# VH-VL binders against o58714: the designs that were tried, part 27

Target 1, 254 residues: o58714
Amino acid sequence: MRVDLNSDLGESFGRYKLGLDEEVMKYITSANVACGWHAGDPLVMRKTVRLAKENDVQVGAHPGYPDLMGFGRRYMKLTPEEARNYILYQVGALYAFAKAEGLELQHVKPHGALYNAMVKEEDLARAVIEGILDFDKDLILVTLSNSRVADIAEEMGLKVAHEVFADRAYNPDGTLVPRGRPGAVIEDKEEIAERVISMVKDGGIRAINGEWVDLKVDTICVHGDNPKAVEITSYIRKVLEEEGVKIVPMKEFI
Below, E stands for the ipSAE of ESMFold2; O stands for the ipSAE of OpenDDE; V2 stands for 0.75 times the mean of E and O plus 0.25 times the DockQ between their complexes.

## First folded at step 15 (VH-VL; framework fv_indenebart)

Design k44 (at its last look DockQ between E and O 0.89; V2 from the best seeds 0.74)
Fold by ESMFold2, look of step 15:
Structure k44 (fold): chain C 254 residues (1-254), chain A 121 residues (1-121), chain B 115 residues (1-115)
Amino acid sequence: as target 1 above (254 residues)
Amino acid sequence: EVQLLESGGGLVQPGGSLRLSCAASGFTFSDYAMHWVRQAPGKGLEWVSSISGRGGKTYYADSVKGRFTISRDNSKNTLYLQMNSLRAEDTAVYYCAKDLRYYPSGYFDYWGQGTTVTVSS
Amino acid sequence: QAVLTQPASLSASPGASASLTCTLRSGINVGTYEIYWYQQKPGSPPQYLLRYKSDSDKQQGSGVPSRFSGSKDASANAGILLISGLQSEDEADYYCMIWPDSAWVFGGGTKLTVL
């Protein structure tokens, strides 16, 4: 049994520092590096790519809406051409720093509201996937497990890693309960551990209303925002290893 | 071959305590949730308690909450039910059941033969 | 009101079909629940039969004959276990089960007699 662990990184900008990138990098296999639109800047992007290299962590682009003030978490209506080229631009920008460090990109994980909008809007999903394919057909798209986006990507010839969230409640239809709703975020590390093990071993989880949701588990989203998040990430890795799960980059098995 | 063997039943007075054991073999014990289900004489099935494969998540029926404690020792392949403050209504055959999943579910795919608990003065 | 209600008994002839109902109480919709079914023969522990949520989301227990099937009657708010081609070995107690609010609840059981 094998999984990838991914985390959002490189989200500092200017004099502002967000997240504990150096700490969380020790525990993950794939880094989603902000591309300068929702967060990050050229110096942060270069530093984050170098940090990933030093820790043998695979690098992927984390493109989002052009919404620094909202951290890319506010929906923006895009034309298909805008979506396609926003992705191409941001992936290309991160690639420049990966190339400068002698690295290739492994994957693309859309950020925030863009990630969620793709699940609901098939035309948006196709446009984003086209932008990835314009850059490199061998990149892996990270998207919500068993989503229509994953199906569309496979139809269009793009590799997919199915992503799960052990710290988020699910709706019965496999979507995530919106943040801000009661019970949407699970904070107890023991409960998170039980959930991640169920996802890997049972291929699913109980939704917020008790219904079973089937999940395909290629990569697990983990966090490094603060010391507690790093502790939980470390614990998730420890628990998976105790259960005999190999933790390897998604490119090894996708 | 999956085998589940309950033990520890017996006669006890109201207010007393018993500890039930369920010895498991023929499968990787820690990979599966486990359950206790009871059946009073001449009556139907009543779910009692469940525990996840690592023991990190437990569930209890309202009728036993606060009085019974489910646990497991994965190094000994053994499931336990500590029953305190026993009442006449707890008189039943207690079955140990294996789940098909790590996290407690409704797939109770193998059952033991049961052990009898009698609570009477 | 009990969460699940099953008739106490049912009888049917060999070769006929039996339809065993499991009615959910008012306020709980059968459409949102997966219904698990168990058989218990005299002197034996229960045996898992099948789970039914919908025609596209169901599961037959290992070794359970295809003449056992599940369905739902939305107008009656009930899960249904259908046993076709009844045989004498089908004489048993049958229980339904659901998982409301992180607890498992069994119905009271139906004693099926084949005569």
Scores: ipSAE 0.580, ipTM 0.811, lowest interface PAE 1.8, mean pLDDT 93
Fold by OpenDDE, look of step 15:
Structure k44 (fold): chain C 254 residues (1-254), chain A 121 residues (1-121), chain B 115 residues (1-115)
Amino acid sequence: as target 1 above (254 residues)
Amino acid sequence: EVQLLESGGGLVQPGGSLRLSCAASGFTFSDYAMHWVRQAPGKGLEWVSSISGRGGKTYYADSVKGRFTISRDNSKNTLYLQMNSLRAEDTAVYYCAKDLRYYPSGYFDYWGQGTTVTVSS
Amino acid sequence: QAVLTQPASLSASPGASASLTCTLRSGINVGTYEIYWYQQKPGSPPQYLLRYKSDSDKQQGSGVPSRFSGSKDASANAGILLISGLQSEDEADYYCMIWPDSAWVFGGGTKLTVL
């Protein structure tokens, strides 16, 4: 069994630092780098790409809504044309830095509200996928496991990595429980590890209401926002390796 | 072929302790959650305890919480149930059962033959 | 009230059909849960029969005859095990099981007698 570990990085902006990118980079295989709209800036993008290179981590674009103030977590109604071009622009922006540092882009993972909106809006999903295809048909789209987005992407000829979340509760339909709800975020390190192993080995997890949810597991989203998050990420990797799971970039098996 | 063999049952006085074992074979032991289910004489099935593949997650029935401890040694392909403060109502045939999944969330697809525990003064 | 309630006994003739019910306690919606069924013959451990959540989400145990099937009665808030074409070897105890509140719960079991 092989899996990828991904983390959202490069989300600092100007004088504001967000996350422990240097620390978490040591444990992941794929970095989702902010493209300067929901977060990040040109200097942060360069720095993050270099850091990934130094740690032999694959780089992907992490495009979001043009919502710096809301950190890309506020829904925006986009036309298909807007969505397509917003994706192309952001992917291109990161590509420039990746290229300058001698790296190739591996994947695209939409951020925040865009990520979630795609799951619910097929037209938006298609537009985003078109934007990716406009840039490079060989890129991998990271999206929610077993989502309609995954199906649409595959139908449109784009490779897909099914993403799961180690520290989030699931609804019976495979979506994530909103963070504001009790039990939506799992904090216990051991519980998180057990859930991750279950997702990888069982191909699913128990929903918040006790129902079993089947999941495809290609990449596991982990965090580096604080020291505790980094510790959990390190532990997840350790446990997976102990269980015989090989941690490699998604491009190696997708 | 999956095989589960329980042992350790016997006669014990109230307040006493007993440790059950279940030897597993025919499958990758650490990939599956394991369970204990008991059946009192002439009665129905009662779930007792569950443990995940590597033992990081455990569940207990309210009737045994604080008294029973489920554990496993994956190097020995063995499931255990430490039973303390035994009561007369704990008298039963104890079955070990294999889960479909690593996490204790699946059905019991294989059962042992059971071992008899009798708690009596 | 018990989480799962099963009739203590049921009898039917060979060749007939038997419908075993597993009634869920009020407040627990049968539509939400996977219902597992087990068969236990005298002197033997239980054996898994099948799982039923819906017509599109069900699973038959390996080697279990097709004459065993699961269903639900929403109006009765009950799971149902249907045994068609009853045979003498079907005489056994039958248990239903669900997973509420992070625990497995068995019904009291039904003793099926084949007359």
Scores: ipSAE 0.801, ipTM 0.907, lowest interface PAE 0.6, mean pLDDT 96
ESMFold2 (binder alone), look of step 15: mean pLDDT 92; pTM 0.930

## First folded at step 16 (VH-VL; framework fv_indenebart)

Design k45 (at its last look DockQ between E and O 0.86; V2 from the best seeds 0.76)
Fold by ESMFold2, look of step 16:
Structure k45 (fold): chain C 254 residues (1-254), chain A 121 residues (1-121), chain B 115 residues (1-115)
Amino acid sequence: as target 1 above (254 residues)
Amino acid sequence: EVQLLESGGGLVQPGGSLRLSCAASGFTFSDYAMHWVRQAPGKGLEWVSSISGRGGKTYYADSVKGRFTISRDNSKNTLYLQMNSLRAEDTAVYYCAKDLRYWPSGYFDYWGQGTTVTVSS
Amino acid sequence: QAVLTQPASLSASPGASASLTCTLRSGINVGTYEIYWYQQKPGSPPQYLLRYKSDSDKQQGSGVPSRFSGSKDASANAGILLISGLQSEDEADYYCMIWHDSAWVFGGGTKLTVL
């Protein structure tokens, strides 16, 4: 039984230090490195890639909307041509730093509002996938498990890793309950552990309304924003190992 | 093959306590949720409680909340039901059942033969 | 009002079909529920038969003959267990079960007699 653990990193920029990248890097197999648009900058990008190399963590691009002020969490209407080339540009930018450190890129995980918009907008999803394919057909797209985006990627010949979230409530249709609604975020470490084990062993989870949601589990999103997030990440890794789950980079089985 | 053996039933006065056990074999115990289901004489089935594979998630019927506690000892392959403040309406055969899943689900695929609890003055 | 209602008894001839209903109370809708079915013979523990949510989301218990099948009647707000080609060993009590309000809920059971 094999699963990848991924986390968003490299989100510091200028004088701002964001996240505990050094701490969380110890527990993950795949790093989603900000590409300088929603967060990150060239110095942070280089440092984060080097940190991943030192910890034997695979590197992927984390492209987002060009919205530093909003951290890429505000929807932006893009033409298909804009979306395609924004992805190509950001992937290429991170690739430069990976190459400088002697690494290849494993994957692309869209950030924030872009990630969520792709789930709802087929034309946007196709444009983003085209941008990835323009760069390298062997890259893996990370997207919401069992989503329409995953289906489109497979149809277009792009490898896909199905992503799940143990700390978020699901709707019956497999989408995430929006943050801010009651019960949307699970904060209890033991409840998160029970959920992640169910996702891996049962291939699903109970939605917020009680219905069962089938999930394909290739990669689990974990966090490193603060010490509690790192503790939860460490615990997720520990309980998965105790249950006999092999935690390896997605490229080994995708 | 899967086997479940309940024990610990008996005659108890109202207000008393009993602890039921269910010895499990033939499968990896900690991989599966477990359940207690009871059946009063001549009556239908009533779900009592469920527990996830590692014991971190439990559920209880409203009729037993605050009085019954489900637990498991995965090192001994044993499921427990601690029953306190017993009432006449708790009189039943108590079955343990294995789930097909780690998280409690409706797939109660193997059942024990049951143990009888009688609450009477 | 009970969450699930089943008729107390049903009789059918060998070789015929029996249609056992499990009606959800007003205010909850069968369309979103997985309906689980169990068989219990006298003196024995229950046995899992099958689960039905939709034609594309269903599951047959291990060793359960294909003549047992599930369906739903949305207009009656009910789950249905169909047993075709009735055999004498099908004589038993049959229970439906759903997950409702953070609890597993059984119906009252139907005694099927095969004569």
Scores: ipSAE 0.672, ipTM 0.858, lowest interface PAE 1.7, mean pLDDT 94
Fold by OpenDDE, look of step 16:
Structure k45 (fold): chain C 254 residues (1-254), chain A 121 residues (1-121), chain B 115 residues (1-115)
Amino acid sequence: as target 1 above (254 residues)
Amino acid sequence: EVQLLESGGGLVQPGGSLRLSCAASGFTFSDYAMHWVRQAPGKGLEWVSSISGRGGKTYYADSVKGRFTISRDNSKNTLYLQMNSLRAEDTAVYYCAKDLRYWPSGYFDYWGQGTTVTVSS
Amino acid sequence: QAVLTQPASLSASPGASASLTCTLRSGINVGTYEIYWYQQKPGSPPQYLLRYKSDSDKQQGSGVPSRFSGSKDASANAGILLISGLQSEDEADYYCMIWHDSAWVFGGGTKLTVL
């Protein structure tokens, strides 16, 4: 059994530092690098890509809404043309830095509100996928496990990595329980680890209401936002390895 | 072939303690959640407790919370149930059951033959 | 009030069909639950029969005859185990089970007698 660990990185901006990229990079196999819209800047992009290279971590674009002030977490209604071109622009931006550092892009993972909006809006999902295809049809789209987005992407000829979240509660329909709701976010390290193992071995998890949800597990989103997050990430990796799960970049099995 | 063999049952006085064991074989023990289910004489099935594959997650019936402890030793392929403060109503055949899944969320696909616990003065 | 209620007993003739009900307590929507069914013969541990959530989401236990099937009655808020073409060997206790409030819950069981 193989699984990828991914983390959102490169989300610092200017003088503002966000996240513990150096620390979490040690434990992940795929880095989602902000492309300068929701977060990141050219210097941060270069730095993050370089760091990934140094740690043998694969790099993917992490495009979001043009919402720096909202950190890409505010919904924006985009036309398909906007969405397609916004993705192409951002992926291209990161590609430049990856290339400069001698790396190839592995994947694209939309960020924040865009990520979630795609799950609900088929037209937006298609537009984003078209943007990716305009750049490179061999890239892997990271999206919510068993989402409609995954189906659409595959139909459109794009490879997909099904992403799961061990620290988030699921709705019966496979979507994540919105943050802020009771039980939506799991913080306990042991609980998270047990959930991760269940997801990987069982191919699913219990929803917040107790219903079983089938999940495809290609990549697990882990975090490096703070020391506790890094600790949890480290622990997750350790536990998975102890359970005989091989932690490798998604490109090795997708 | 999957095999589950319960042991440790016996006669105990109210307030006493007993430790049940379930020896498992024929499958990768740590990959699956395990369960205790009991059945009082002439009565129906009652779920007692569940434990995940590695033992990090446990569940208990309200009737046994605070008194019973489920545990496992994966190096020995053994499931345990420590029963304290036993009551007459705890009298039952105790079955060990294997879960379909790592998390205690699948059906019980294999059952032991059970071990009898009798709590009586 | 019990989460799951089953009739204590049911009798049917060989070759006939038996419908065993598992009624959920009011306020609990049967439509959202996977209902598991077990068969227990005298002197033996229970055996898994099948799981039913919906017609598109159901699972039959290994070696379980096709004459055993699951369904739901939304109007009665109940799971149903249907045994068609009853045979003498089907005489047993049948239990339904669900996962509810972080616990496995069994019904009281139904004793099926094949006359």
Scores: ipSAE 0.797, ipTM 0.903, lowest interface PAE 0.7, mean pLDDT 96
ESMFold2 (binder alone), look of step 16: mean pLDDT 94; pTM 0.955

Design k46 (at its last look DockQ between E and O 0.94; V2 from the best seeds 0.80)
Fold by OpenDDE, look of step 16:
Structure k46 (fold): chain C 254 residues (1-254), chain A 121 residues (1-121), chain B 115 residues (1-115)
Amino acid sequence: as target 1 above (254 residues)
Amino acid sequence: EVQLLESGGGLVQPGGSLRLSCAASGFTFSDYAMHWVRQAPGKGLEWVSSITGRGGKTYYADSVKGRFTISRDNSKNTLYLQMNSLRAEDTAVYYCAKDLRYYPSGYFDYWGQGTTVTVSS
Amino acid sequence: QAVLTQPASLSASPGASASLTCTLRSGINVGTYEIYWYQQKPGSPPQYLLRYKSDSDKQQGSGVPSRFSGSKDASANAGILLISGLQSEDEADYYCMIWHDSAWVFGGGTKLTVL
């Protein structure tokens, strides 16, 4: 059994630091690097890519809405043309830095509200996928496990990594329970670890109402936002390894 | 071949304690959740407790919360049920059951023969 | 008031079909639940039979004959275990089970007698 651990990184901006990228980098295998729209800037992008290289972590673009003030978490209604070109622009931006540092891009993971909107809007999903395809058809799209986005991407000839979240509650339909709702976010380290193991070994998890949800598990989203998050990430990796799961970049098995 | 063998049952007075064991073999013990289910004489099945493969998460029936503790020693392939403050209504055959999944699921695919616990003054 | 209610007993003739019901308490929608069924013969531990959530989401236990099938009756808010072509060896107690409020809940069981 193999699984990838991914984390959203490079989300600092200017003199504002966000996240513990250096600390979490040593536990993950894939870094989702902000492309300067929802977060990040050219210097941060370079720094983050370099850090990934130093830690043998694969780099992927983390494009989002042009919503710096909202951290890409506010929904924006985009035309397909906008979505396609926004993705191409952002992926290209990160590619430049990856190339400069001698790295290949592995994947694309949309950020925040864009990530969630794609799950609900097929036209948006297709547009984003087209943007990725315009750049490189060999990139891997990271999207919600068993989502319609995954199906669309595969139909369009794009490789997909099914992503799961061990620290988030699921709805019966496989979507995530919105943040802010009771039980939506799981904070207990041991609970998260048990959920991760279940996801990996059982191919699913219990939804918030108790229903079983089947999941494909290619990559697990982990966090480095704060020391506690890093601790949990470290623990997750440890537990998975103890269970005989190999932690490797998604490109090795997708 | 999967085998589950319960032990530890016996006669105990109300308020007493008893520790049940379930020895497992024939499968990778830590990969599967384990369960205790009991059946009072002439009565139906009652779920007692569940535990994940590694033992990091436990579940209990309301009737036993605070009194019973499920645990496991994966190095010994053994499931335990520590029963404290026993009551007459705890009298039953106690079965250990293997789950099909790491996380508790309704797929109790293998059961032991059970061990009898009698709580009586 | 019980979460799951089963008839205490049911009798049927060999070759006939037996329909065992598992009625969920009002307010609990049967459509959202996986119903697990177990068979217990005298002097033996229970045995897993099958799980049914929907026609597209069901699972049969290993070695369980196809004459055992699950279904739901939405109007009755009940899970159904159907045993077709009833055989003498089918005489047993049958229990339904669901996951509810972070607990496994069994029905009271139905004693099936094959006449």
Scores: ipSAE 0.874, ipTM 0.929, lowest interface PAE 0.5, mean pLDDT 96
Fold by ESMFold2, look of step 16:
Structure k46 (fold): chain C 254 residues (1-254), chain A 121 residues (1-121), chain B 115 residues (1-115)
Amino acid sequence: as target 1 above (254 residues)
Amino acid sequence: EVQLLESGGGLVQPGGSLRLSCAASGFTFSDYAMHWVRQAPGKGLEWVSSITGRGGKTYYADSVKGRFTISRDNSKNTLYLQMNSLRAEDTAVYYCAKDLRYYPSGYFDYWGQGTTVTVSS
Amino acid sequence: QAVLTQPASLSASPGASASLTCTLRSGINVGTYEIYWYQQKPGSPPQYLLRYKSDSDKQQGSGVPSRFSGSKDASANAGILLISGLQSEDEADYYCMIWHDSAWVFGGGTKLTVL
């Protein structure tokens, strides 16, 4: 059994410091590097790509809505043309720094509200996928496990990694319970670890209403926002290894 | 092939304690959730407690919360139920059961013979 | 206010069919529940029979004959275990079970008599 561990990184900008990138980089196989729109800036992007290189972590673009003030977490209505070219632009921007460090890009993981909107809106999902394909047909899209987005990507010839979240409650249809709802976020590290092992070993998890949800597990989202998040990420990696799960970059098996 | 053998039952006075064990063989113990289910004489089945494969998450029936503790020792392939503050209504045959999944599910596919706990006098 | 209610007994003839009901209390909807069924013969531990959520989401226990099947009656808010072609060895206690409010809940059981 093989899984990837991914985390959102490079989210500092200007004089603002966000996240413990150096610490979490030790435990992941894929870095989602902010592309300067929802977070990050050219100096942070270069530094983060270099940090990933130093830790032998694969680099992917983390494009979001053009919403620095909202951290890309506020929905923005885009035309298909806007969505397609916003993705192409941001992927290209990060690619410049990857190329400067002698690296290729592995993947694209949309950020925040964009990620969630794609699950609901097929036209948006197609436009984002087109933007990725315009850049490089061999990139891997990271999206919600067993989602319609994953099906659309496969239909359009884009490689896809099914992503799961051990720290989020699921609805019975496989979508995530919105943050702010009771029980939406799991914070206990032992419960998170048990959930991630279930996702890998059982191929699913129990939804918030008690129903079973089948999940395909290619990559697991982990966090590095603060010391507790890094501790949980370290623990997830430890328990997966103890259970005989190979933790490798998604490009090795997608 | 799969075998589950409960032990540790017996006669105990109200307010007493007892520790049940379930010895497992024929499968990779740590890969599967485990359960305790009890059945009072002449009565139906009552689920008692469940535990994940590594023991990091446990669940209890309301009737036993705060009094019973499920645990497992994966190095010894053994499931435990520590029962404290025992009451007459805890009198039952206690079964251990293996889940088909790592996380507790409704697939209690293999059951032991049971061990009898009697709480009286 | 029991979460699950089963009739205490049911009788049926050999070769006939028996329909065992498992009714969920008011306020919870059978449509969202996976219904698990167990058989228990005298002096023996229970045995898992099958799980039913929908016709496309169900599972038969290992070695359980296909004459055992699950369904739901939405109008009665009930899970149903159907046993067709009844045989003498089907005489047993039958329990339904669901996951509800972070707990496994058994019904009270139905004693099936084949006479």
Scores: ipSAE 0.639, ipTM 0.837, lowest interface PAE 1.7, mean pLDDT 94
ESMFold2 (binder alone), look of step 16: mean pLDDT 94; pTM 0.947

